# Ledger of designs, part 65: miniprotein binders against q96jn8r1131to1294

Target 1, 164 residues: q96jn8r1131to1294
Amino acid sequence: TLEFLENHGKNILLSNGNRTATRVASYNQGIVVINQPLVPQLLVQVRIDFLNRQWTSSLVLGVITCAPERLNFPASACALKRAAWLLRGRGVFHNGLKICEKFGPNLDTCPEGTILGLRLDSSGGLHLHVNGVDQGVAVPDVPQPCHALVDLYGQCEQVTIVNP
Below, E stands for the ipSAE of ESMFold2; O stands for the ipSAE of OpenDDE; V2 stands for 0.75 times the mean of E and O plus 0.25 times the DockQ between their complexes.

## First folded at step 6 (miniprotein)

Design z82 (at its last look DockQ between E and O 0.03; V2 from the best seeds 0.00; counts 0 for: pae E 23.4 > 1.5, placed apart)
Fold by ESMFold2, look of step 6:
Structure z82 (fold): chain B 164 residues (1-164), chain A 82 residues (1-82)
Amino acid sequence: as target 1 above (164 residues)
Amino acid sequence: SEEEKRIELLLEFILELLERAKELAEEGDPEKARRLLEMAKILIELLMRIAKELGNEELLKLAEKLLKEAEQILKEVEEKLK
């Protein structure tokens, strides 16, 4: 089944058969990547388990299109300048550049229990799902293979991979 | 229920953190033990908030007990870090 890779941010502790990631220090160094690339039509979901509202920003969700096993992650996903397509707040970012102003809900306000999903459609479009509801195409044509990435940033202190 | 399942997972993870922190403190890595205890404390405080919102006094008492245990271990670990 799907698991978070052992190569992850320094502040991450993996548990629950590597299906749960917890940020155990600070507000950053919380990048995790799912161990299998996205397969078209196959939904990959994580649940927000714990938030600390002390911080104003929250998790970043997206994909990377380079091999993640040996990648040196920056402190935060927003510093990924290559091969990255990210949903942050209400925006969509490619390699650190905002390419869409508003897409889907504001990730900074998603409550605990929110289930966020990523799915490639048959044309390579990247869809966001929120609590099972397809929010549409965030990115029209993502290069494959790509891996789901979560940055447990700021408010977000724990996520768990869940089945659709 | 979904909320009940979330509480079970949270509690299980807190217990894992406390057990691992005790092992690390004894095995000579008190810095990592301190980090796990600080995270456990944060999660226990979340559990206390949930218990209060649900009006679940039994869960609140359990969370308070866990917090006291985490704080005791943390003080021992901090003495080792002097």
Scores: ipSAE 0.000, ipTM 0.079, lowest interface PAE 23.4, mean pLDDT 84
Fold by OpenDDE base, look of step 6:
Parts: sequence; C-alpha cells; structure tokens
Structure z82 (fold): chain B 164 residues (1-164), chain A 82 residues (1-82)
Amino acid sequence: as target 1 above (164 residues)
Amino acid sequence: SEEEKRIELLLEFILELLERAKELAEEGDPEKARRLLEMAKILIELLMRIAKELGNEELLKLAEKLLKEAEQILKEVEEKLK
C-alpha cells in the first residue's frame, strides 16, 4: 500500500497508517515522501486536508530520483539541489531552479479538499492531476525510479494519500 | 489605475521578501532573513496605511495577515540568532 516513509521532515507527524501527514509546527520542515516509486500509468494522489491561512504559500509537489530512505531533508523542498523536480505555485522547478513559469493551476491557491495527483506516462513524462483532471506533462522524461514528494509548506498543514 | 498598480507591486514585493526570508533562514543565513523581514514589516505597515486611506477592508485584512506572518517568522529567525 501507499504510505509516507518514516523518514520525513522534522515537523511532520504521521497517522492513519502513515497515509496522513500533519505538519505540527511552524511553516516548514514538512517534507514527506511516498514509499513506493512511481510506476508508469499509475496515478498517485494526495488530498489537501487542512490549510492554515496564517501562512502564505502552500504545498510543493514533485518527485525525487535519489533514495529517500536515508535522505536528510532540508527545511523546504526549494532547498533540494539535486534529483528533484518540483511543482510550486504555477512553476516547475528542477534542483531549485525554475524551468517553467506557468504550468497548471496555482498550487498556492488550491483549497482544502483538492486532490493532487502525479502520474508517469509511458514516455517518462510526469503528469499533474487536479481533482482527477490531467493537467498535462509537467516534466518530460523524468529519470526512474522516482518517488513522489510532498512538502507540507506554508498554508498546507495536512495531506492524506487517497486512492484514485 | 496607477494607484492599483502601485499597490500590486508593493504587495508582490512584500510577498517576495517574506518568501526569500524564509528561504534564507532555511539556508543558514538568519541575519539576512531578519533584515528582509524588518523591511517587509515596514512595507506591510505602509500597505496598511494605504488600505485605511482607501477604505479597502480586504486589503487591510490581507496586510494584517502578512504582518502576523512576518512577525512569526521573525520570532523564529531571532531564535536562530541566539
């Protein structure tokens, strides 16, 4: 089953069989990684459960291609400088550098209940899904294996892995 | 209008300052983060004044939110500086 790894950000508390991640302090230190690597054509989804509107910005969603089990997570996904492809706001980032200015909806404005998904296509393209709707290829030719990463950042204080 | 554009630019700049401050704090430069946050607070207060002058309650509420955020981040940054 899909779960968040025990290796996670310092402010994360896992629950619900490690399917729910809650950031219990501050606005950062909230990175979690899903245990199973992405398999082509398999949709992995998380639901935004709770937004704390005290903060600006929101969750970051993406993938890493390094081994997650022993990774020392930085305080935020933006500090990942290798093996990281991330969606933040409307931007796409690779190793901390913006490679696309406008892609899909603005993740910073997604309300509670929004279901965000990642899917690799047969050509290695990483797709973003929003409430089940394919937003297109965010990153072409992602190295495999890769793991889905969620950074509970800013407003986003809780997410849950949900089945498609 | 010119005023609206000015406000938008100010708001965008404030947001950028806050985000950059967060990043700097996380990158191990809390002193620079502190400086940015102090600047952000000043600009937020300016935004609050503008909001009041215009009678824009929504803008005022946003500014107040940003101020609280800046202050909270500042507290955390200052803890790192001890």
Scores: ipSAE 0.657, ipTM 0.883, lowest interface PAE 0.7, mean pLDDT 94
Fold by ESMFold2-Fast, scan of step 6:
Structure z82 (fold): chain B 164 residues (1-164), chain A 82 residues (1-82)
Amino acid sequence: as target 1 above (164 residues)
Amino acid sequence: SEEEKRIELLLEFILELLERAKELAEEGDPEKARRLLEMAKILIELLMRIAKELGNEELLKLAEKLLKEAEQILKEVEEKLK
């Protein structure tokens, strides 16, 4: 069963059987990780439940290839020292470095109710799904094992894991 | 129009400053973050003045939102500097 790990950012509160994550303070310290490795063909999906439009940027999602159970998470996902491939705004980032200018929709403008998904294909390509629609390969050849990560940054104050 | 273009450029610069300030604060450079936030606040005040002169209520609300964001980040940065 898919759940968020108990190891998470300092501002996160888990509820709904660890399937809902709420950021209860500020704009950062909101990293959560799925409790199972992202294996090929597994589609991990989260729904954006609440947006606080006070902030200008919004959630980040992607994968990390280090073990998440005991990680000391930084204030934001883009500051991760470990191997991390992240989607933020329209960009794709690897360990804080932008490797693609424009991929998929702008995550800073996705409304409440949007369902965002991550999936590895059989060749290790990381795919983003938006409301069930595959946006294509954001990152080729992701090392395994890897773990799906969501950073409830800025506008995004609550997400819930949803089944396909 | 020329005025709309200038407002768009000003807004883009403000957004860039806020994003960079957040990153710097999170990566452990609160002094630089503070300087960027101070700059952003000055530019946001300019944007608010322009919005009021134009009677543009939506632009004014946007500027007020950006000011609140800048002030909240600055509060956290100042706590790190203590």
Scores: ipSAE 0.096, ipTM 0.602, lowest interface PAE 6.0, mean pLDDT 88
ESMFold2 (binder alone), look of step 6: mean pLDDT 86; pTM 0.834

Design z83 (at its last look DockQ between E and O 0.02; V2 from the best seeds 0.00; counts 0 for: pae E 15.3 > 1.5, placed apart)
Fold by ESMFold2, look of step 6:
Structure z83 (fold): chain B 164 residues (1-164), chain A 82 residues (1-82)
Amino acid sequence: as target 1 above (164 residues)
Amino acid sequence: SEEEKRIEELLEYILKLLEMAKELAEEGDPEKARRLLEMAKFLIEYLMRIAKELGNEELLKLAEKLLKEAEQILKEVEEKLK
């Protein structure tokens, strides 16, 4: 079963059978990782449960390609300099470098209730889904195994893993 | 085939990268355009490797055309960054 890994950012509280993550302090230290690697063609989804609009930026969504169980997470996902492919705002980032300026919707403007999904296609391409709608290939060839990552940054204070 | 589908999706992504870089070079941030073009070149060179391994001369010619386009845009971007 999919759940957030117990190794997570310091400001995260896990609940709901480890399927809900809440950032309970500050604006950062909110990285969570889903415990199972992405399986090609299997959609993994999280719902944005709570946003605090007093902050100006919001969550980061993506994958890491190294083993997450004992990884020392930085304060924010944007500080990951290896093994990371991240979606922030409309941009795509690899190891801290923006590689795509405008890919999909602006994640900073997604309202509460939005369901964000990640899926590897049969060719290793990473797709973003928004409310069930495929936004296309963000990253064409992601190394496997990889794990879905969410950084509950800024506005985003709670997400929950949901079934497709 | 699975490889054929992957190639088609990669081509679409490369075209999106080139379009975004062209837009940024003309109306936005040439430094960001440069970064996108380096990514596009990386992916095009990967596509050329696939084409050679498959013996697909048509794909190789297409990838070479895309590389020339990327390099032309990059040259224009580098002129603006002077």
Scores: ipSAE 0.006, ipTM 0.111, lowest interface PAE 15.3, mean pLDDT 83
Fold by ESMFold2-Fast, scan of step 6:
Order: sequence, then structure tokens, then C-alpha cells
Structure z83 (fold): chain B 164 residues (1-164), chain A 82 residues (1-82)
Amino acid sequence: as target 1 above (164 residues)
Amino acid sequence: SEEEKRIEELLEYILKLLEMAKELAEEGDPEKARRLLEMAKFLIEYLMRIAKELGNEELLKLAEKLLKEAEQILKEVEEKLK
């Protein structure tokens, strides 16, 4: 069963059997990680439950290739300078370097109720799914093992893991 | 119009300052972050005055959001500087 790890950013509270993550303060310190490695063809999905439009940026999602159980999370996922592939806004980032300008929809403008998914293909390509629609390969050849990460940054104050 | 172009350029500069300040606040130069945030706040207040003079409610709302974001980042920076 998919759950968020107990190790998370300090502004996060987990509820609903560790399937819902809520950022209870500020705009940052909101990183959560899925409890199982992202293996090929596993589709991990989260629904955006609550947006606070006070902030200009929104959630970031992607993968990390380091062990997350004891990791000291930085204030934001974009501060991860090692072992991180992230989708933010319309960009794709590897260890803080923007490697693609326009991929998929703008994550800063996805409304409440949007379901975002991450999946590895058989070649290690990382795919983004939006409301069930595969956006294509955001990152080729992600090293394994890797772990799905969501950063409840800015506008995004709550997400819930959902089944396909 | 040249006025619309100047507003767009000002907004882009403010957004760049806020992004740089967030990175510096999170990753290790809070003193530089504070200086960038002070500059951003000054420019945001200027943008708010322009929005009010033009009666542009969308621009005013955007400027108010940017100001709140700047103030929250500044709060984080001030905690690190203590």
C-alpha cells in the first residue's frame, strides 16, 4: 500500500493513514516522499486537495535516487543539488539545473482536483501523467532505485495519494 | 505601448529577485537574500502605485501576492540572521 513516509519536511502533517499530506505553515518545508521505490510501470498518483492562491508558485514533483528514510530535507526540493530530478512550473530540473523549458502543463496553474502521476517506463524514462493523460518522457534513464517526491510548495497546501 | 512593456519588464525583474532571494535564503546567503528582498519590496510597492493609478485590479492583486511572498521569505531570512 502506498503511503507517505514518516520522514518529511517539518511543516507537514500526515493524516488519512499517511495518505494525505498537509502543509500547516508558511510556503516551504513541505517535502513528502512515497514509502515504496518507484519501479517500472508503477503509477504513483496524488490529487491536489487545497490551493492557497496567496502564493505565486505551486507544487513540485519528481524523483530522488538517495535513501529518503533518514534524509534531512532542505526547505524546498529545488535546493536538492544531488540525486534529484524535478518538475516545477513548466520546467524539468536535474540537481538544480534546468534541462527543459516547457514540459507538460504549467504546474503553477493546475486547479484543485488535478491528479498528478509519476511512472517509470521499462527503459527508466520518467513520465508525468495529468488527469490520466501521459505527458511523455520528462527525464530519460533515471537511476534505480528511485523514490517519488512531492514538494507542497507555495500554493499547494494539501495532497492525497489516489489509486488508479 | 511603451508603458505596458515597462510594466512587464519591471514584473520580470521582481520575479527574478524573488527567485534569487528564495535560493539564497534556503541555501546559505541570508544577508544577500535580505538585500534582494528589500529591493524587491521597494519595486513591488512601486508596481502597486502604478496599478492603482491605472485602475488595473489584476495587476494590483498580483503585486499584493508578490508582497506577501516577499514578506514571508524575509521572515525566514531574519530567523537565520539571529
Scores: ipSAE 0.000, ipTM 0.318, lowest interface PAE 15.6, mean pLDDT 86
Fold by OpenDDE base, look of step 6:
Structure z83 (fold): chain B 164 residues (1-164), chain A 82 residues (1-82)
Amino acid sequence: as target 1 above (164 residues)
Amino acid sequence: SEEEKRIEELLEYILKLLEMAKELAEEGDPEKARRLLEMAKFLIEYLMRIAKELGNEELLKLAEKLLKEAEQILKEVEEKLK
């Protein structure tokens, strides 16, 4: 089954069989990684459960290609400077550098209940899904194995892994 | 449809994993074979969920067959790892 790894950001509490991640303090230190690596055609999805409007920005979604069990998580995914492909706002980032200015919907404005998904295609392209709709290829060639990463940042205080 | 396409590609990938696992088991890398089989099982179970959601009994039956196959191969591989 898909679960969040026990190695996670300092402000995260896992529940619901490690399928739900809740950031219980501050606005950061909320990185979680899904246990199963992405493989072609596997759609991994998380639902935004709760947003706290006192903060700015929202969750970051992406993948890492380093071993997640040994990763020392920084306060935010934006501080990952290697092996990271991230979706933040409308931008796509690689190792902290923006590689695409506008892609898909703005993650900072996704409401509660939004289901966000990641899927690799047969060519190694990373797709973003929003409420089941394929938004296209965010990253054309992602090294494998890679793991889906969610940074419960800013407004986003809780997400739950959901089945497609 | 796009969904049907993804299902087909998923099936193809599962079959590929199973085939690779068989080859690796025979080639003397049973540990890697085991990893592939675990991955295959995971994807097959994912396929089963899709089948149930779609009400596709034929797909479900196929997935169940694949699961049995994967589990059988896994059993054999694990015996080699003892």
Scores: ipSAE 0.195, ipTM 0.641, lowest interface PAE 2.7, mean pLDDT 92
ESMFold2 (binder alone), look of step 6: mean pLDDT 85; pTM 0.815

Design z84 (at its last look DockQ between E and O 0.02; V2 from the best seeds 0.00; counts 0 for: pae E 12.5 > 1.5, placed apart)
Fold by ESMFold2, look of step 6:
Structure z84 (fold): chain B 164 residues (1-164), chain A 82 residues (1-82)
Amino acid sequence: as target 1 above (164 residues)
Amino acid sequence: SEEEKRIEYLLERILWLLELAKELAEEGDPEKARRLLEMAKILIELLMRIAKELGNEELLKLAEKLLKEAEQILKEVEEKLK
């Protein structure tokens, strides 16, 4: 069963059997990690449940390749300078450096109800899914094991893990 | 304090969610109304826990009133979805 890990950002409340994450304060400190590493046969999906349009930026998706139970999370995922591959806005970032200018939709404009998915292919390529539609390879060769991460940043105040 | 700011945030958020859910339940999207009410209940239950930890009886009474309101609206919404 997929759940969010108990180790998470300071402003997160887990609920619904640890399948729902809510940011209950401020605009940051909202990093959550899925409790199982990605494997080629696993599609991890989250639904955007609630957006507060007061903020300009929205959630960040990605993977980390270090053990999440021993990780001290920064205030935002973009401050992860090691072992991180992130999708933010339309960009792809590796360890804080943009490596792709435009991939997939703009995450800052995804509405409530959008279902976002992460999956590895057999070659270690990281795929983004949007409402069930594969957007292609965001990152061609992610080291394994890697762990799916969501940063409930800015607009994004709640997400729920959903079945494929 | 940090707790007072957290309480203020939760209250403002809960009230807004309940009002939006009522609007959506009447003329709109009852499925979205249900999701908003479920989120409101989560935040209200957190507020109740905070009120109990602080020994704030007035806040606890307010949170209990909000919970009953959310549950009433949710039952009406779920009936419309059946």
Scores: ipSAE 0.000, ipTM 0.312, lowest interface PAE 12.5, mean pLDDT 86
Fold by ESMFold2-Fast, scan of step 6:
Structure z84 (fold): chain B 164 residues (1-164), chain A 82 residues (1-82)
Amino acid sequence: as target 1 above (164 residues)
Amino acid sequence: SEEEKRIEYLLERILWLLELAKELAEEGDPEKARRLLEMAKILIELLMRIAKELGNEELLKLAEKLLKEAEQILKEVEEKLK
């Protein structure tokens, strides 16, 4: 079964059998990682449970290719300078560098109840799914193994892993 | 209009300063983050004044939201500086 790892950002509290992550303070230190590698065709999905609209930015999601169990997480996922491919707002970022200006919907505007999914296709392309709709390939040729990461940044204070 | 262009420029500058301040605070330069946040607050107060003069309530609400965000980040920066 899919769960968030016990290694997470310092402001995270896990509940619901480690399937719900809540950021309990501030706007950052909210990185969580799925406990299993993102293998081809596995669809990992999280639902946005609670948004605090005092912040301008919201959650970030993507993949990392380093082992997450003992990783010292930075305050925000976009500070990862190696082994990270992230979706933030409408941008796609590799190791902190924007590699695509506009991809998919603006993640800063997704409402509570939105289900966001990550999937690798058979060619190693990373796909974003929004409420079941495949947005296409955000990143081609992601190295494997890789792990799905969610950063409960800014507005997004709670997410829950949901089954397809 | 020239006024619309000025508002767009101010908003872009404010958003840039807030994001840069967050990055610097997170990466360990809280003194520079503080300076950027104070600059952002000055521009936000200018935007707020413009919104009031125009009677643009949506722009005023946006400016007030940005000011609250700047103040929250500044509190966290001040804690790191103690």
Scores: ipSAE 0.332, ipTM 0.712, lowest interface PAE 2.9, mean pLDDT 89
Fold by OpenDDE base, look of step 6:
Structure z84 (fold): chain B 164 residues (1-164), chain A 82 residues (1-82)
Amino acid sequence: as target 1 above (164 residues)
Amino acid sequence: SEEEKRIEYLLERILWLLELAKELAEEGDPEKARRLLEMAKILIELLMRIAKELGNEELLKLAEKLLKEAEQILKEVEEKLK
């Protein structure tokens, strides 16, 4: 089953069989990684459960290609400088550098209840899904194996892994 | 209008400062983060004045939220700097 790994950001509390992540303090230190690596045609989805409008910005979604069990997580995903492809706002980032200005919907404005998904296609392209709708290829060639990463950042204080 | 451009510029600058400060607070230079937050507060207060002059309640509410965020981050940074 899909779960968040026990190795996570310092402000994260896992519950619901490690399928729910809650950031219990501040605006950061909220990185979580899903246990199973992405393989072609596997759709991994999380639902935004709770937004705290106190903060600006929101969750970051992406993948890492390093071993997640041994990763020392920074305070935010944007500080990952290697082995990271991230979706933040409307931008796509690789190792902290923006490689695409406008892609898909603005993650900073997704409301509670939004279901966000990641899927690899047969060509290694990473797709974003929003409420079940394929938004297209965000990253064309992602090294495998890779793990889905969620940064509960800013407004986003709780997410839950959901089945397709 | 000139006023709309001014507001847009202020908002963009404020948001940039806040995000940069957030990054620097934990992964960079906390003291620089503090300075950025102080600048953000100044700009937010200017935005608040503009909102009041225009009678724009929505803008005022936004500015107030931004101010609270800046102050909260600043509080955390200052605690870290002790």
Scores: ipSAE 0.308, ipTM 0.736, lowest interface PAE 1.3, mean pLDDT 93
ESMFold2 (binder alone), look of step 6: mean pLDDT 85; pTM 0.824

Design z85 (at its last look DockQ between E and O 0.09; V2 from the best seeds 0.00; counts 0 for: pae E 21.1 > 1.5, placed apart)
Fold by ESMFold2, look of step 6:
Structure z85 (fold): chain B 164 residues (1-164), chain A 82 residues (1-82)
Amino acid sequence: as target 1 above (164 residues)
Amino acid sequence: SEEEKRIEELLEMILLLLEYAKELAEEGDPEKARRLLRMAKILIELLMRIAKELGNEELLKLAEKLLKEAEQILKEVEEKLK
């Protein structure tokens, strides 16, 4: 079943059978990774459970292509300089470099209850889903295997893995 | 581009300083929060200058919002420090 890995940011507490991640301190150190690699037809979805609107920015979504079980995570996902493809705000980032200025909706404005999804298509394209609606290909050719990553940053204090 | 990358790095630093300063102001280290806020204001004013030079109105609006937030937090911190 889909769960968050026990290797995660130091401010994260896992609960609900490791399907819920809560950032319990600070505004950062909130990286979590899904325990199974993305494969075609697997849609990984998380629901935003709690937001603290006093912070200025919100969660980051993406994938990493290196083995996540022993990775030493940085304070934020944007500091990942290798093997990372990230969606932040409206932008798409690869290894810390913005490669697309505007893709899909602004993640910083998603309210509590929003369901965000990631999947690979058969060509290795990374798709973002928002409340069940495919936003198209954010990244055209992501190497496999890769794992879905969520950074509970700033506003975002809790997410839960949900079934499609 | 190199210019775009440098702007993003500056913005990320500003956001991290503001977030950490809010935490410190709430958790009882207002002297450190004040120092971080003063550093953030300097960087925000630099970002505003860059945005004006580039004619980037969206970036300028964001920087102005960040400056107002920093000033609000600093006011609260200064009250605690007297």
Scores: ipSAE 0.000, ipTM 0.097, lowest interface PAE 21.1, mean pLDDT 83
Fold by ESMFold2-Fast, scan of step 6:
Structure z85 (fold): chain B 164 residues (1-164), chain A 82 residues (1-82)
Amino acid sequence: as target 1 above (164 residues)
Amino acid sequence: SEEEKRIEELLEMILLLLEYAKELAEEGDPEKARRLLRMAKILIELLMRIAKELGNEELLKLAEKLLKEAEQILKEVEEKLK
């Protein structure tokens, strides 16, 4: 059973058997990680439950290649440097650099109820799924092991893991 | 159209300043973040005046939202500087 890891950003509270993550303060310190490595064939999905439209930016999702169980998470996922490949807005980011300008829908405008998925293909390509639709390969050749990460940044104050 | 283009450019500048200020605040440069946030507030207040003159309700609401965001981040930055 997929759950969010007990180690998480300072502003996160887990509930619903560690399947729901809520950011209870500010706009950052909201990183959560899935409790199992993202292996080929595993589709990890989260639903956007609540958006606070006070903020301009919204959630970031992607993968990290460092062990998350005891990691001291930074205020935002973009500060993870070499360890992270991230989807933010319409961009794909690695090591603080934008490596793709326009990929998939704009994550800053996805409404409540949107289901976002991450999956590795057999060649190690990272795929984004939006409401069940595969958007294609965002990042080729992701190093393994890697872990699915969601950063409840800005607008996104709550997500829940949903089964395929 | 020409006026709309200039407003879009001002919005882009404000959004870039807010993004950079957030990065600096999060990476441990609160002094520089504070300076950028104060600059962003001046530009946002300009955007609010423009929105009022044009009678553009959507733009005014957006500018008010941006101002509240800038003020919230500035408050957190000022706490770090204490």
Scores: ipSAE 0.355, ipTM 0.730, lowest interface PAE 2.7, mean pLDDT 89
Fold by OpenDDE base, look of step 6:
Structure z85 (fold): chain B 164 residues (1-164), chain A 82 residues (1-82)
Amino acid sequence: as target 1 above (164 residues)
Amino acid sequence: SEEEKRIEELLEMILLLLEYAKELAEEGDPEKARRLLRMAKILIELLMRIAKELGNEELLKLAEKLLKEAEQILKEVEEKLK
């Protein structure tokens, strides 16, 4: 089953069989990684359960291609400078550098209940899904294996892995 | 309008400062983060004054929210600097 790895950000508490991640302090230190690597046609989805509107910005969604089990997570996904492809706001980032200005909906404004998904297509393209709707290829030719990463950042304080 | 444009620019500046401050705090430069947060607070307070002068309640509420955020981040940063 899909679960968050025990190796996670310092402010994260896992519950619900490690399918729910809650950031219990501050605005950061909230990175979690899903245990199973993305494979073609596997749709991994998380639901935004709770937003704390005290903060600006929101969750970051993406993939890493390094081994997640022993990764020392930085305070935020933005600080990942290696093997990281991230969706933040409307931007797409690679190793901390913006490679696309506008893609899909603004993740910073997604309300509670929004279901965000990641899926690799047969050509290695990483797709973003929003409430079941394919938003297109966010990152072409993503190296494999890769793992889905969620950074519970800013407003986003809780997410849960949900089945398609 | 010109005034609306200035307000939007000010707001954007504030948001950028907050995000940059967060990053700096995370990247190991809490002192610089503190400086930026203090600057952000000043600008937010200016925004609050502008909002009040214009009678823009939505802008005022946003500014108040940003102020609280800046203050909370500042508190955390200052804890790191002890």
Scores: ipSAE 0.395, ipTM 0.766, lowest interface PAE 1.2, mean pLDDT 93
ESMFold2 (binder alone), look of step 6: mean pLDDT 85; pTM 0.816

